# VH-VL binders against o27280: the designs that were tried, part 401

Target 1, 266 residues: o27280
Amino acid sequence: MDSMNVPEVLEIKRIVEESESVKTFIFSWDFRREVRPGQFVMVWDFRDEKPMSVSLIDPVRSEIGISIRRVGEFTDRVHGLSEGDLLGIRGPYGRGFELMGRDILLVGGGIGMAPLAALADEATARGMRVDALVAARTADELLFLDRLEAAGVNISTCTDDGSCGFKGFAHERLLTLEENHDMAAVCGPEPMMFQVMRILDERDVPAQLSLERYMKCAVGICGQCCLDDTGFRVCAEGPVFWSQELSRVREFGRYRRDPAGRRVPW
Short names: E, the ipSAE of ESMFold2; O, the ipSAE of OpenDDE; V2, 0.75 times the mean of E and O plus 0.25 times the DockQ between their complexes.

## First folded at step 17 (VH-VL)

Design cc15 (framework fv_cemiplimab; at its last look DockQ between E and O 0.89; V2 from the best seeds 0.84)
Fold by ESMFold2, look of step 17:
Structure cc15 (fold): chain C 266 residues (1-266), chain A 118 residues (1-118), chain B 107 residues (1-107)
Amino acid sequence: as target 1 above (266 residues)
Amino acid sequence: EVQLLESGGVLVQPGGSLRLSCAASGFTFSDFGMTWVRQAPGKGLEWVSSISGSGEWIYFADSVKGRFTISRDNSKNTLYLQMNSLKGEDTAVYYCTRGDYSWPLDYWGQGTLVTVSS
Amino acid sequence: DIQMTQSPSSLSASVGDSITITCRASRKISNYLNWYQQKPGKAPNLLIYEASTLQSGVPSRFSGSGSGTDFTLTIRTLQPEDFATYYCQQSLSTPYTFGPGTVVDFR
């Protein structure tokens, strides 16, 4: 009987509006069920179940936060909920980020900053120097800036439209930034991650990248999250992969598969 | 057999607008990103713009940002380049190519000549 | 932006010669380097990607090498169809800059 595979029904304790399209839902959490940055949970609204990144891991307050971007029917329903309403949560699942060295670079695009915000908290608590490149389409969609600043993170920003920080893409900003990191953690749109990974590979910086794929079981049985030609299951061997592992994955950055198994380009 | 066929290159006045088309065949068009590369007469190659397979990811050279728009219609297997506020320096043969940030530029059209002159 | 240079800017050679063209990037680009051939009045063709991988259908007399900032294209036993202009291009990051080209002329 594995209780981690059955959703626990939890009350929404607080809702934080991170942007016009992103909310963080905060729950009380018993940390005997350990949660690591980069792991995910399956969120059940009593109708459907979707994987979501954990953005807050606070053992002192016994809380976790789950950041959800409104992108469709499921997330629209969840965004309509209020404090006191219920959600089912099962997990955590997957392989989280591994910290190493003293200097870490975070590169996040949009909602991809969610697991990186959790990682930043852990890295600063360990006394690491943390640089973050926070990317979005517009200034209004830059996530977690105040939280990262309060944690002592050195923030660089970029926006596609130039409304805040560097005008351009994350990989273009990265070329102009400091090159002296022991590791990097990357999460965001897969085309961004592909281009960022090339630069980090050139710099010989060990990188961990968090992928998103369609998931059903979340425990590695159903095969829906498999990556072509490798057999890696995003829910089991990932979602966080080392850049060396991803160099063998031809689909990375190029396409994904929908629930019916059809190739979908980025 | 992959084929790319550009059209729309004409003589236009400075400040004018022009739309180029590229008809694709012999491959699943939506699976691939596409790129425009130009070559001024007697000069080298210049990357202009790339667009991902879905059309969601779009990149431009600095020299054309704000003046050019790239788009695609996957139902018609066609790539477009809308060029506004044209300058003499935009005079070039414009090539349609298959590839983007994730693929090398492996197939090229024959090019279409755009001349910007008074 | 990453600047690309090529040397020589032009060279003259005979059928049967072996030649080498050099490409240099203004910063390290790992192996993210492509080579293209353009015959007069025609579109470019991809020869080599990722510094050393031959595109399908490219004759084995073409080879590429290098990593970092310095790259070479070698053509062994030149054929009449090889008299063309050759361009390198970096694919590390946007803008995807081409080199200025090397013209290989018949002597």
Scores: ipSAE 0.742, ipTM 0.887, lowest interface PAE 1.5, mean pLDDT 91
Fold by OpenDDE, look of step 17:
Structure cc15 (fold): chain C 266 residues (1-266), chain A 118 residues (1-118), chain B 107 residues (1-107)
Amino acid sequence: as target 1 above (266 residues)
Amino acid sequence: EVQLLESGGVLVQPGGSLRLSCAASGFTFSDFGMTWVRQAPGKGLEWVSSISGSGEWIYFADSVKGRFTISRDNSKNTLYLQMNSLKGEDTAVYYCTRGDYSWPLDYWGQGTLVTVSS
Amino acid sequence: DIQMTQSPSSLSASVGDSITITCRASRKISNYLNWYQQKPGKAPNLLIYEASTLQSGVPSRFSGSGSGTDFTLTIRTLQPEDFATYYCQQSLSTPYTFGPGTVVDFR
């Protein structure tokens, strides 16, 4: 077995409650193993394993953070853990974001803000101007606002119910923003990303989009995260894709595969 | 063959409510988002509402927001439009169409006429 | 909202003619434009999507072009069955607005 594929049992150093349903688990990390925003790790609770985005990369403290939303049995168990408890972590895997230009736009929805928060930290550290459009269903589901603000990010919010910021969806808010950026990074529900991508395309803004799909092996072997009709593997060729790549993917924004491989509409 | 059949269009009083149905056949209903488009007599086409395959993503025209509800029952291959607080300007032929944000409106029903008048 | 306009509002032509209908968006919409045909008393039919892609089953005499704000639908060798109203629609963002339509009738 490749050493990268062997889970390392790590102690939860800290837990940050981001929202009612999202927690960030912080681990000590040996940065001899490089990790990039947009990459993911496989989290193993000794019963099941799930892919999770890296949401915090702190070389100064030698820490990484993984943000997890409570959505099912696995995440319920993980959310029941305390500081000092153990988790298995293997990775990182996948293609991360590539920063380019001077001005970057981040568009995130819900837990999709996790990898973007990490990207924001890197971008600001590089002296880039970072604008972030943070979307959620409701105000209480908006993630990482304080963290982003502290990093110097210019934040715009939108909520489905109008409880904070623009009332509406991210793509609708984006249309009202006329500023151009050198690049964009997008992560959230695929219907959001699909529509945001079209707007960015219209504006000739290079865009990278991070997909969240069901993954099993994380190493491009099992094929469960393959995208129709290109055959792109989200775990290997992604999860970060350029808009040009996703424009070739008929599946993107239209349907996904469940663990049994069945098509599930968005 | 893809078929869409609208029903439920009738005469209603202003302020009244009405529910339209669209029966779909000839394709895997859940694989596609659906859309309602209306056309007032002698006028052009107006997008009303769209719903994704799962029903989780819904969009409305401002003219009907808060008054109309779009839904679907994938087990019955049926699309619905619940119209409340109807106004005279809601008078139109309502078309059920296959497509949403990710798909062009490639198939249309023959429409059902909704008339709102006192 | 993105406003759509069409020109002309109506035109008369003969069988065999080549006609052109234009559609304009109030803002750039890339190639996210669809064309529909509607005959009196009938439902619309999709002709072209993404500005230039011909819908399956639509005759090749129909073609679409354009990008940004200006788009064109061309019908070559007009047939009797082509006399109808034609609508453009932007698919960039909600609301997915239609043009006012162009009526193509017999000369």
Scores: ipSAE 0.912, ipTM 0.951, lowest interface PAE 0.5, mean pLDDT 95
ESMFold2 (binder alone), look of step 17: mean pLDDT 92; pTM 0.942

Design cc2 (framework fv_cemiplimab; at its last look DockQ between E and O 0.95; V2 from the best seeds 0.87)
Fold by OpenDDE, look of step 17:
Parts: C-alpha cells; sequence; structure tokens
Structure cc2 (fold): chain C 266 residues (1-266), chain A 118 residues (1-118), chain B 107 residues (1-107)
C-alpha cells in the first residue's frame, strides 16, 4: 500500500472562521511531502471522507490550511470540531496550478477562493502582481479579503446583490477590468467559470480552472469523477485544467454527476 | 420534435402583473437552460432573462431587474416569467427559447403578446 | 454592455443573388456570435452559432464568418424563402444583445 493513500491522523491546530459558513482548519504539516496550490486532500472524519482544497500553505510555520464550507452532514460534523480534535488527512492529490508570467488574475467565487488564496500567496511571494476578482452572492460570503489584502493582492469584489463592490456576476465585472494579465486562475461555480473562461479566451489570456466534482477514491481508479467526452478524471488529470482542455469537455458548465452517477444540470 | 408554446399574454394596465408560461416538449427539459426574449411591435429582439437547467442560475436584463422573476418547473416541463410593475415599454411579443449562457437559442416558441396600456 | 450594429439596415435583392450582411460589436467578442432569421409574424430561427457553425437543418447556402468585432452572414443563391429579417446576437456576456436587424426584401 502506498503511504500516500493512507490517511494520517492529524490534530486540528487552529480554526479560522472565514465566514458564517466557512472555516479554515489548520494542521501541522511535514513539508517533505510537497503540496501545491490547486491540489486537494481527502478529509476523513472517521465516518465519511470528502475532498477539500488546500487553502493555506505555510512552510514557515509548517502548516497547511483546509477551508471547508458547511453544506451537508459531513461538513456539519467537521464544523462542530474544536481545536485539538482529530481528522484524517490523506494526500495531497491532483494537479495544482502552474504560475506563468508576471501578472496574474485570480477569479474566484465563494469557496472557490480557497485554492486561489493559496495560489495568491505563492504568486506574491514570487514577486508577481496579483489581481483578484472575488465574487459571492452577498458581502458576508466574500472570502479571504483581509488575507489577500495583506499579501499585496489588488482586490476587486462583486456581489449578486451589490452589497459589496460591483453589483453583478464575476464575468460581468471581468469585462470592465483591464486586460493586462499573463495568466488567469479561476475557481468557483461552473456556470461562473464557464462564462469567465469565454472572456479570458476572447482576451487570449491563458487560463487554468479548478473543478469541484464528486470524488471518491482520489487516485483515478473509481471513475466517479470522470468528465464526459474526454474521460478526464478530475482527481487525476485535474482538478486544475487548462481552458483548452475544458473546451473539449461538453459537460463543463452544463451538467455534473451526482454520487449515483446521474446527470444533474447546473 | 422540439416544441415551445407560450401562453399568458394579455392586455394589462401599467403597474399590473402578469405571469407567462412556456410549455416545452420534444426534449429533456431539465438538460437545457431556457430564455425569454421579447420584441416590441415593429422593433428588434431584446433579451429579457435566462435560467439554468436546475433553476439556480438566473440572469436578467437591467430593464426588468427587480420587476420580473424567471422560474421553471422541470416536473411539468414549463418555464415561467412573472412580470410585476409592468410598464408601457414592456409591451412586446414574448418568446420562449431554448438556450442560455452555454447554449445558443436554437428553438423558439411562436410568442405571446403582452400589451401594457392604460 | 456590448452594443451590436448591423449593415445595411435593409437591402433589396433578387432570387439567385448572393448577399452579405455585416454585424459589428462595440468590443471584441471572439467568435461568440449567433445569427437568426425572422420572417414576418414568425419566431426567429437560429442559422449560425459561434460565428461560423451552421445550425442543423439550415441550408448550406448560409454561411457565417468573422471574429473579434466584425462578422458577416452570407447567403448564396438567394431563395424566395430567404426574404426575411436577420439578426446577429452576441453570446459572450450578459446582457445578451442583438443587432437591430437587416431586412432583406425583393428587388
Amino acid sequence: as target 1 above (266 residues)
Amino acid sequence: EVQLLESGGVLVQPGGSLRLSCAASGFTFSDFGMTWVRQAPGKGLEWVSSISGSGEWIYFADSVKGRFTISRDNSKNTLYLQMNSLKGEDTAVYYCTRGDYSWPFDYWGQGTLVTVSS
Amino acid sequence: DIQMTQSPSSLSASVGDSITITCRASRKIGNYLNWYQQKPGKAPNLLIYEASTLQSGVPSRFSGSGSGTDFTLTIRTLQPEDFATYYCQQSLSTPYTFGPGTVVDFR
């Protein structure tokens, strides 16, 4: 058995309340095991297991952070945990983001900002100029604003209800922003990502998009995260994909599959 | 064969309300986003609203934001447009179309006429 | 918002003619442009999507081209049933916007 696939029981070192529905759980991490922004880990609460993006990578403190949104029974249980409690973590898995150029645009929606926050830290550490478009339904759902600001990120916000920043959707706000980026990283709801991707394509900005799909094994063997047409496995070939790759995936932005394998429209 | 049939268009007074319906058949309704497009008499086409297959993602033209609501019942293969606080400029033939952000408007109903007049 | 314009607003042609309609966007929209045909008293029909892809069932005499801001719809060997109003529509971003239309009538 590959040691990578064995969950390590880790103690929750700290919990950061990011919003009413999102918490970041921080763990001590041995950085002999490399982790990249865009990769995910499988979080095991000794009852169930779910994939979660790494939202914090801190080699100085020897810590990683996992941001979890409260959306169901599993996440509800996890949100009930306290510092000092234990979780099983295996990974990291998947393909992370690749940084290119000098100027990078991040476009995130909701919990999609989790992997992008980690990417922002790396990009700024490398001396890149980072612009971030942070989208949410409402102001209270905007994530990591203080953290991004502290990192030197230029932040633009948009909310569906106009409670903060641009009133409207991310793709609409994006059209009003300058076209001076070498690459873009996108993560959020697929309908958002789909429309953002088109704008970036029109602008000839290389874009990477992180998909959030139902994953079971995380090692590319069960096939439950396979994307139609291409056979891409989100856990193996992704979750970060280039726009050119996703352009080949008819499923992208149109529908997903639930745990039973049924098509579910967006 | 894909078919879309609009209904509900009538004469209403300014400030009034009206609900349009669009009955869909000939395809898996929930697999597609749907859109309302209107056309004032003797004028061009104007996008009004779009809704995703699940109904979770909704978009509106600024001209109708806050006044119109789009919804769907996938169990009934029906698309709806609730129009409140109607104005004279809302007078138009309203078309139901198959398509949204991810799909061109490839099928259209014959439209239903909404007239807003005092 | 992205504004769409068309040229000409109207044109007269004869059966058998080849005609070209132009659509222009106020900003670059890539290939995210659709063409529709509408006959009087009828609903619009999709002809071309993504600037150049012919919709299923549409005659091959229809063709679309262009990218960025300038697009064209060409009808070769105009048929009697082709006399109608033609609209372009950008699908890059909400709000989706249509051109004002081009009326193609008999000479």
Scores: ipSAE 0.928, ipTM 0.961, lowest interface PAE 0.5, mean pLDDT 96
Fold by ESMFold2, look of step 17:
Structure cc2 (fold): chain C 266 residues (1-266), chain A 118 residues (1-118), chain B 107 residues (1-107)
Amino acid sequence: as target 1 above (266 residues)
Amino acid sequence: EVQLLESGGVLVQPGGSLRLSCAASGFTFSDFGMTWVRQAPGKGLEWVSSISGSGEWIYFADSVKGRFTISRDNSKNTLYLQMNSLKGEDTAVYYCTRGDYSWPFDYWGQGTLVTVSS
Amino acid sequence: DIQMTQSPSSLSASVGDSITITCRASRKIGNYLNWYQQKPGKAPNLLIYEASTLQSGVPSRFSGSGSGTDFTLTIRTLQPEDFATYYCQQSLSTPYTFGPGTVVDFR
């Protein structure tokens, strides 16, 4: 319990370049600290600390992978690191995805495929049938395709510019796909998740969606990750929510709050 | 009170270009997505394009993709529609309305008439 | 694209009548359907969203119902100001298609 709240300094064992803008950093990990797909970790570069998606959970090799998209000063610094360099990791935190039934649909946009790749590995290992809709702006930003294929996942792709697969947005592609799944797991840009949730709701497919919000403490105390009007803390009651929980959240899909607490539209 | 006021509709030749504007007041403009809906003379309503509050999320009808662009200037509370390669089929009253994927179209401007004819 | 149809295309009614307009989607759209009223020479006005929720300021004589593919707008105790064209519109997904409209004329 105490070790979850104190960063452990770990050596970067291996770096996988997933795309021009996304790298996966692999660490040795003691699985006495259990990690579930959809949980997150706080990554500390000895200057700042940010929540990051766990994309690889490999108890056999005693490895965990953290996928990081380059979007700003913190992630630029981390992307400049090499194998052998050190990072602090605390966690895992939050509520992960729950698997149910035999058929699961994954809908991932951009870096949102990271926790879904981990979930896909677990689902296929349990003998579930896994369909994945992998979305990005362009073909070279589609993540984890080879890994998903190797795991036996049935992949559909879409790109905003049409450079690979369906030309259009994830929700538009979803309308053209098979409708019979026992559950869905969704992670990506929040406007994408909002529109995908609407379709899954119409289909009566139980859906879990992973939200991303500004975090400081990651353990539910500081209030920085609270969702308006609900009292839900993304770091504690989430980041994974059921669609029925999110139907009570007026903020979802419409706005977020920046580190200063200001309302920012999508 | 919420007000939306379109401008820029004129007679234009096929192949021409035109920029429509919509001035918004009475609400926090940046909090809301915005939409253009058009209505050809004597015809029904057709959704044209939507843009999210930040301007980051943009959607188009197939009939206008590649020819029209939508933008907004949140510092001026103004929505724009740039129309290029205009066709006779684009002749319509163009309405500015408040809403996008996350909100119904709840407030509408009076419309501005675009006529595409030689 | 999700096609929307409406029935009837027009109707005539008297003040005090109750009328029903139907809207059908080419695929299931849940409750993601809106209704608009447009008076001659004017912009549309939102009446109902999410199939049955009245927009603020809309008289209670208007009601909406339905889910899936079939939807109904009902106007009870028709008033002179209700002469208009009524459009349904699906809000499940882009492109946000409208029905062709139903013209309500007074006798």
Scores: ipSAE 0.764, ipTM 0.893, lowest interface PAE 1.4, mean pLDDT 91
ESMFold2 (binder alone), look of step 17: mean pLDDT 93; pTM 0.946

Design cc3 (framework fv_cemiplimab; at its last look DockQ between E and O 0.95; V2 from the best seeds 0.88)
Fold by OpenDDE, look of step 17:
Structure cc3 (fold): chain C 266 residues (1-266), chain A 118 residues (1-118), chain B 107 residues (1-107)
Amino acid sequence: as target 1 above (266 residues)
Amino acid sequence: EVQLLESGGVLVQPGGSLRLSCAASGFTFSDFGMTWVRQAPGKGLEWVSSISGSGEWIYFADSVKGRFTISRDNSKNTLYLQMNSLKGEDTAVYYCTRGDYSYPFDYWGQGTLVTVSS
Amino acid sequence: DIQMTQSPSSLSASVGDSITITCRASRKISNYLNWYQQKPGKAPNLLIYEASTLQSGVPSRFSGSGSGTDFTLTIRTLQPEDFATYYCQQTLSTPYTFGPGTVVDFR
């Protein structure tokens, strides 16, 4: 087995169209290399490399899935690929989710549902009760609903435009849900996660949140994904953080850094 | 020194439209979310709308959803509130304030009076 | 929506007095509460955020306490410039809601 830091050239086994803008690329995977929900891989299209969350972990079929939203040049190229084409994959990296208790709440926004979908599969396989609040701008942007339903997940949806489920944002919908959970896992836009985290905090629900920041090396060396003021590296200490860890992170939900290291507001 | 200066408040007929502006200075405008809060004459404070630094995240009170639009021009350090389909109950002093979901409203403008009346 | 209430609606006090204003939320909001001061014809000023943290520049005679649903603003040794209306605000969730205000007048 090659070093985890050396990309393996893998053939795209299957492509699932999740939405108009999201595709899941499935690869054969040697599970001698462990992978956990919440971890990410670096995807290399032989021109550029980007971190992507693992959205599917199937030890039975010996497959993993990577869900990618079409948002720029790199993802445009990847979305143009077909089954049988090749991609470089290195990893997995980062800290994944930890499961605890019997009842788990998943709160996801947009592509943030990718790692949560993988977590949902593991949780349900362990016999946990899983509730999922799935948020998106519009109904057609809601991800993994059929998959989650098939796994036995109890789904609540919310959309900005009210085209499906609750009209409003995830934190607003969450406030209306009074059920208690043993833990929560959150992933999506940081403004969403910031506000969701407050509600979970108020309810004393242990929460893990997965950050999606710009990462370059994925091995904690370059510092591009360092968070103010803690110095946490998203690729090494994260991308999954406990809420109490993020409460110490000044920039969380307030700003991010671009590839040049400049502050960019949300 | 942080300064916020609202403008645009005038008398307008019901059903009319009006755009308010807030000129910001004394801080890096784009680094902060901004918020509009209004106060009817002799009444309390009501949150109206918030917008993130980039402008991508916008929130509205139910009372103004579908009628008001919040926007910003970071190159001009200016916050806007486009008010359409104005009603009598929209009569208020409108304050521009620095802050959003992630910060308290720590600086306020002097406010601008919007009067909706026949 | 989270409703906010305040008590009393108004109170009269003298310079040098210590006064307490109460704010109550319709549900638990942890410490996500701010206090503002507003003088007639002026914009509000932030006094306290996160229930008990004093805003920079605000005199130490102002203090906030509470968590959950009940919160208090205390002004020790009331000064002439402290006669104003005070508002609490929850910041747990949108829509952000303010209390109805408490007017502090001269006795």
Scores: ipSAE 0.925, ipTM 0.959, lowest interface PAE 0.5, mean pLDDT 96
Fold by ESMFold2, look of step 17:
Structure cc3 (fold): chain C 266 residues (1-266), chain A 118 residues (1-118), chain B 107 residues (1-107)
Amino acid sequence: as target 1 above (266 residues)
Amino acid sequence: EVQLLESGGVLVQPGGSLRLSCAASGFTFSDFGMTWVRQAPGKGLEWVSSISGSGEWIYFADSVKGRFTISRDNSKNTLYLQMNSLKGEDTAVYYCTRGDYSYPFDYWGQGTLVTVSS
Amino acid sequence: DIQMTQSPSSLSASVGDSITITCRASRKISNYLNWYQQKPGKAPNLLIYEASTLQSGVPSRFSGSGSGTDFTLTIRTLQPEDFATYYCQQTLSTPYTFGPGTVVDFR
């Protein structure tokens, strides 16, 4: 029997304040339910349910962490919770990242660094060389820098306003970085990922990109997470896609759909 | 039929300010990013600034960064370029075009001439 | 910034000729290159995007080729309306730089 489809009510064990707007909520987790970097869970606050990427996978402590940015009513309510409070968790769902080769590049924008932090931990544990480009609008929004450094990751930063590191966008910083990697993993705002993918394709670097779309069922039945033209379900065939899969998706980088099915530009 | 119509180009003294407008019709304006491209008299094309369909993603050429602001009002189907601290080097015909990082520049307005002179 | 150069800077040709214009990028840009045509006093028109894809409504006598750093625009059977200035533009990354242009004049 697969209990993955029913929310399990879990106690918030610990809360880490990652920035003014981002908190990581840590739960005890039974690793008989295997979790891979790049997978997501549905978080239920007893009123609404939203997909969130897993940012910490710690089998030694039997813990997972879910990083949540405060952006609306649901996330405001969750950010108001304390250790000991309850949330419903169902999952994990989706296809995670696949590691290959010896040298990996991570490119993360904002909260998109969350699943990449989990991937970085796995990659460094395997003895891979990990370079990370961490992007944000301002220095205060750069996430997970201490954690990545502690894991042995080589960090480059960029901020839109130049308050830390390179002044500019992730794709502009990427042009100034070493061009040879065996693979890349990318997660962040979709316009950033589109422009980064273009550069990685030019370099012939295999890339995996993690998409975010509206989800209801999370198990591939309702069709709410389908990408136009291809029928790929973000909750089932993704959220992590190879760049070659996304090259067939006209929607990628250009628009998304809201819960009512209306096109929303980036 | 897609149409883009720029307005606001005039003679301005150095150090002055000017706002250009581009009225769009014949397509769903909010679905597309928009761009300003300029051309000094007798010279080639220079990309100035792009803005995404939502208005959230904005890019500038180094020559105008900090002096120019791009914006859009999707309820009025209008693109704007606010130009401050104008210099002689800003003298050009300014074109409004449809496209951004995700689309080529496929439709262009007629252009509006901005002259920065003492 | 990615620098774009074009050659020749100008050329003279007759109606019916086949001409080529070359564009070179200062670094590899894959196929992220567009071509534009501009007649005096008018706005540019998009001819080709992604190096070789013809924009809708553009005559088939126009074609583009190349990848990496070197690109070519070819006009077969030149028509009177083709006498114009032609610009390439890289779209790999911001800033979206244009080439300096190639003027195609009547001989």
Scores: ipSAE 0.784, ipTM 0.903, lowest interface PAE 1.2, mean pLDDT 91
ESMFold2 (binder alone), look of step 17: mean pLDDT 93; pTM 0.945

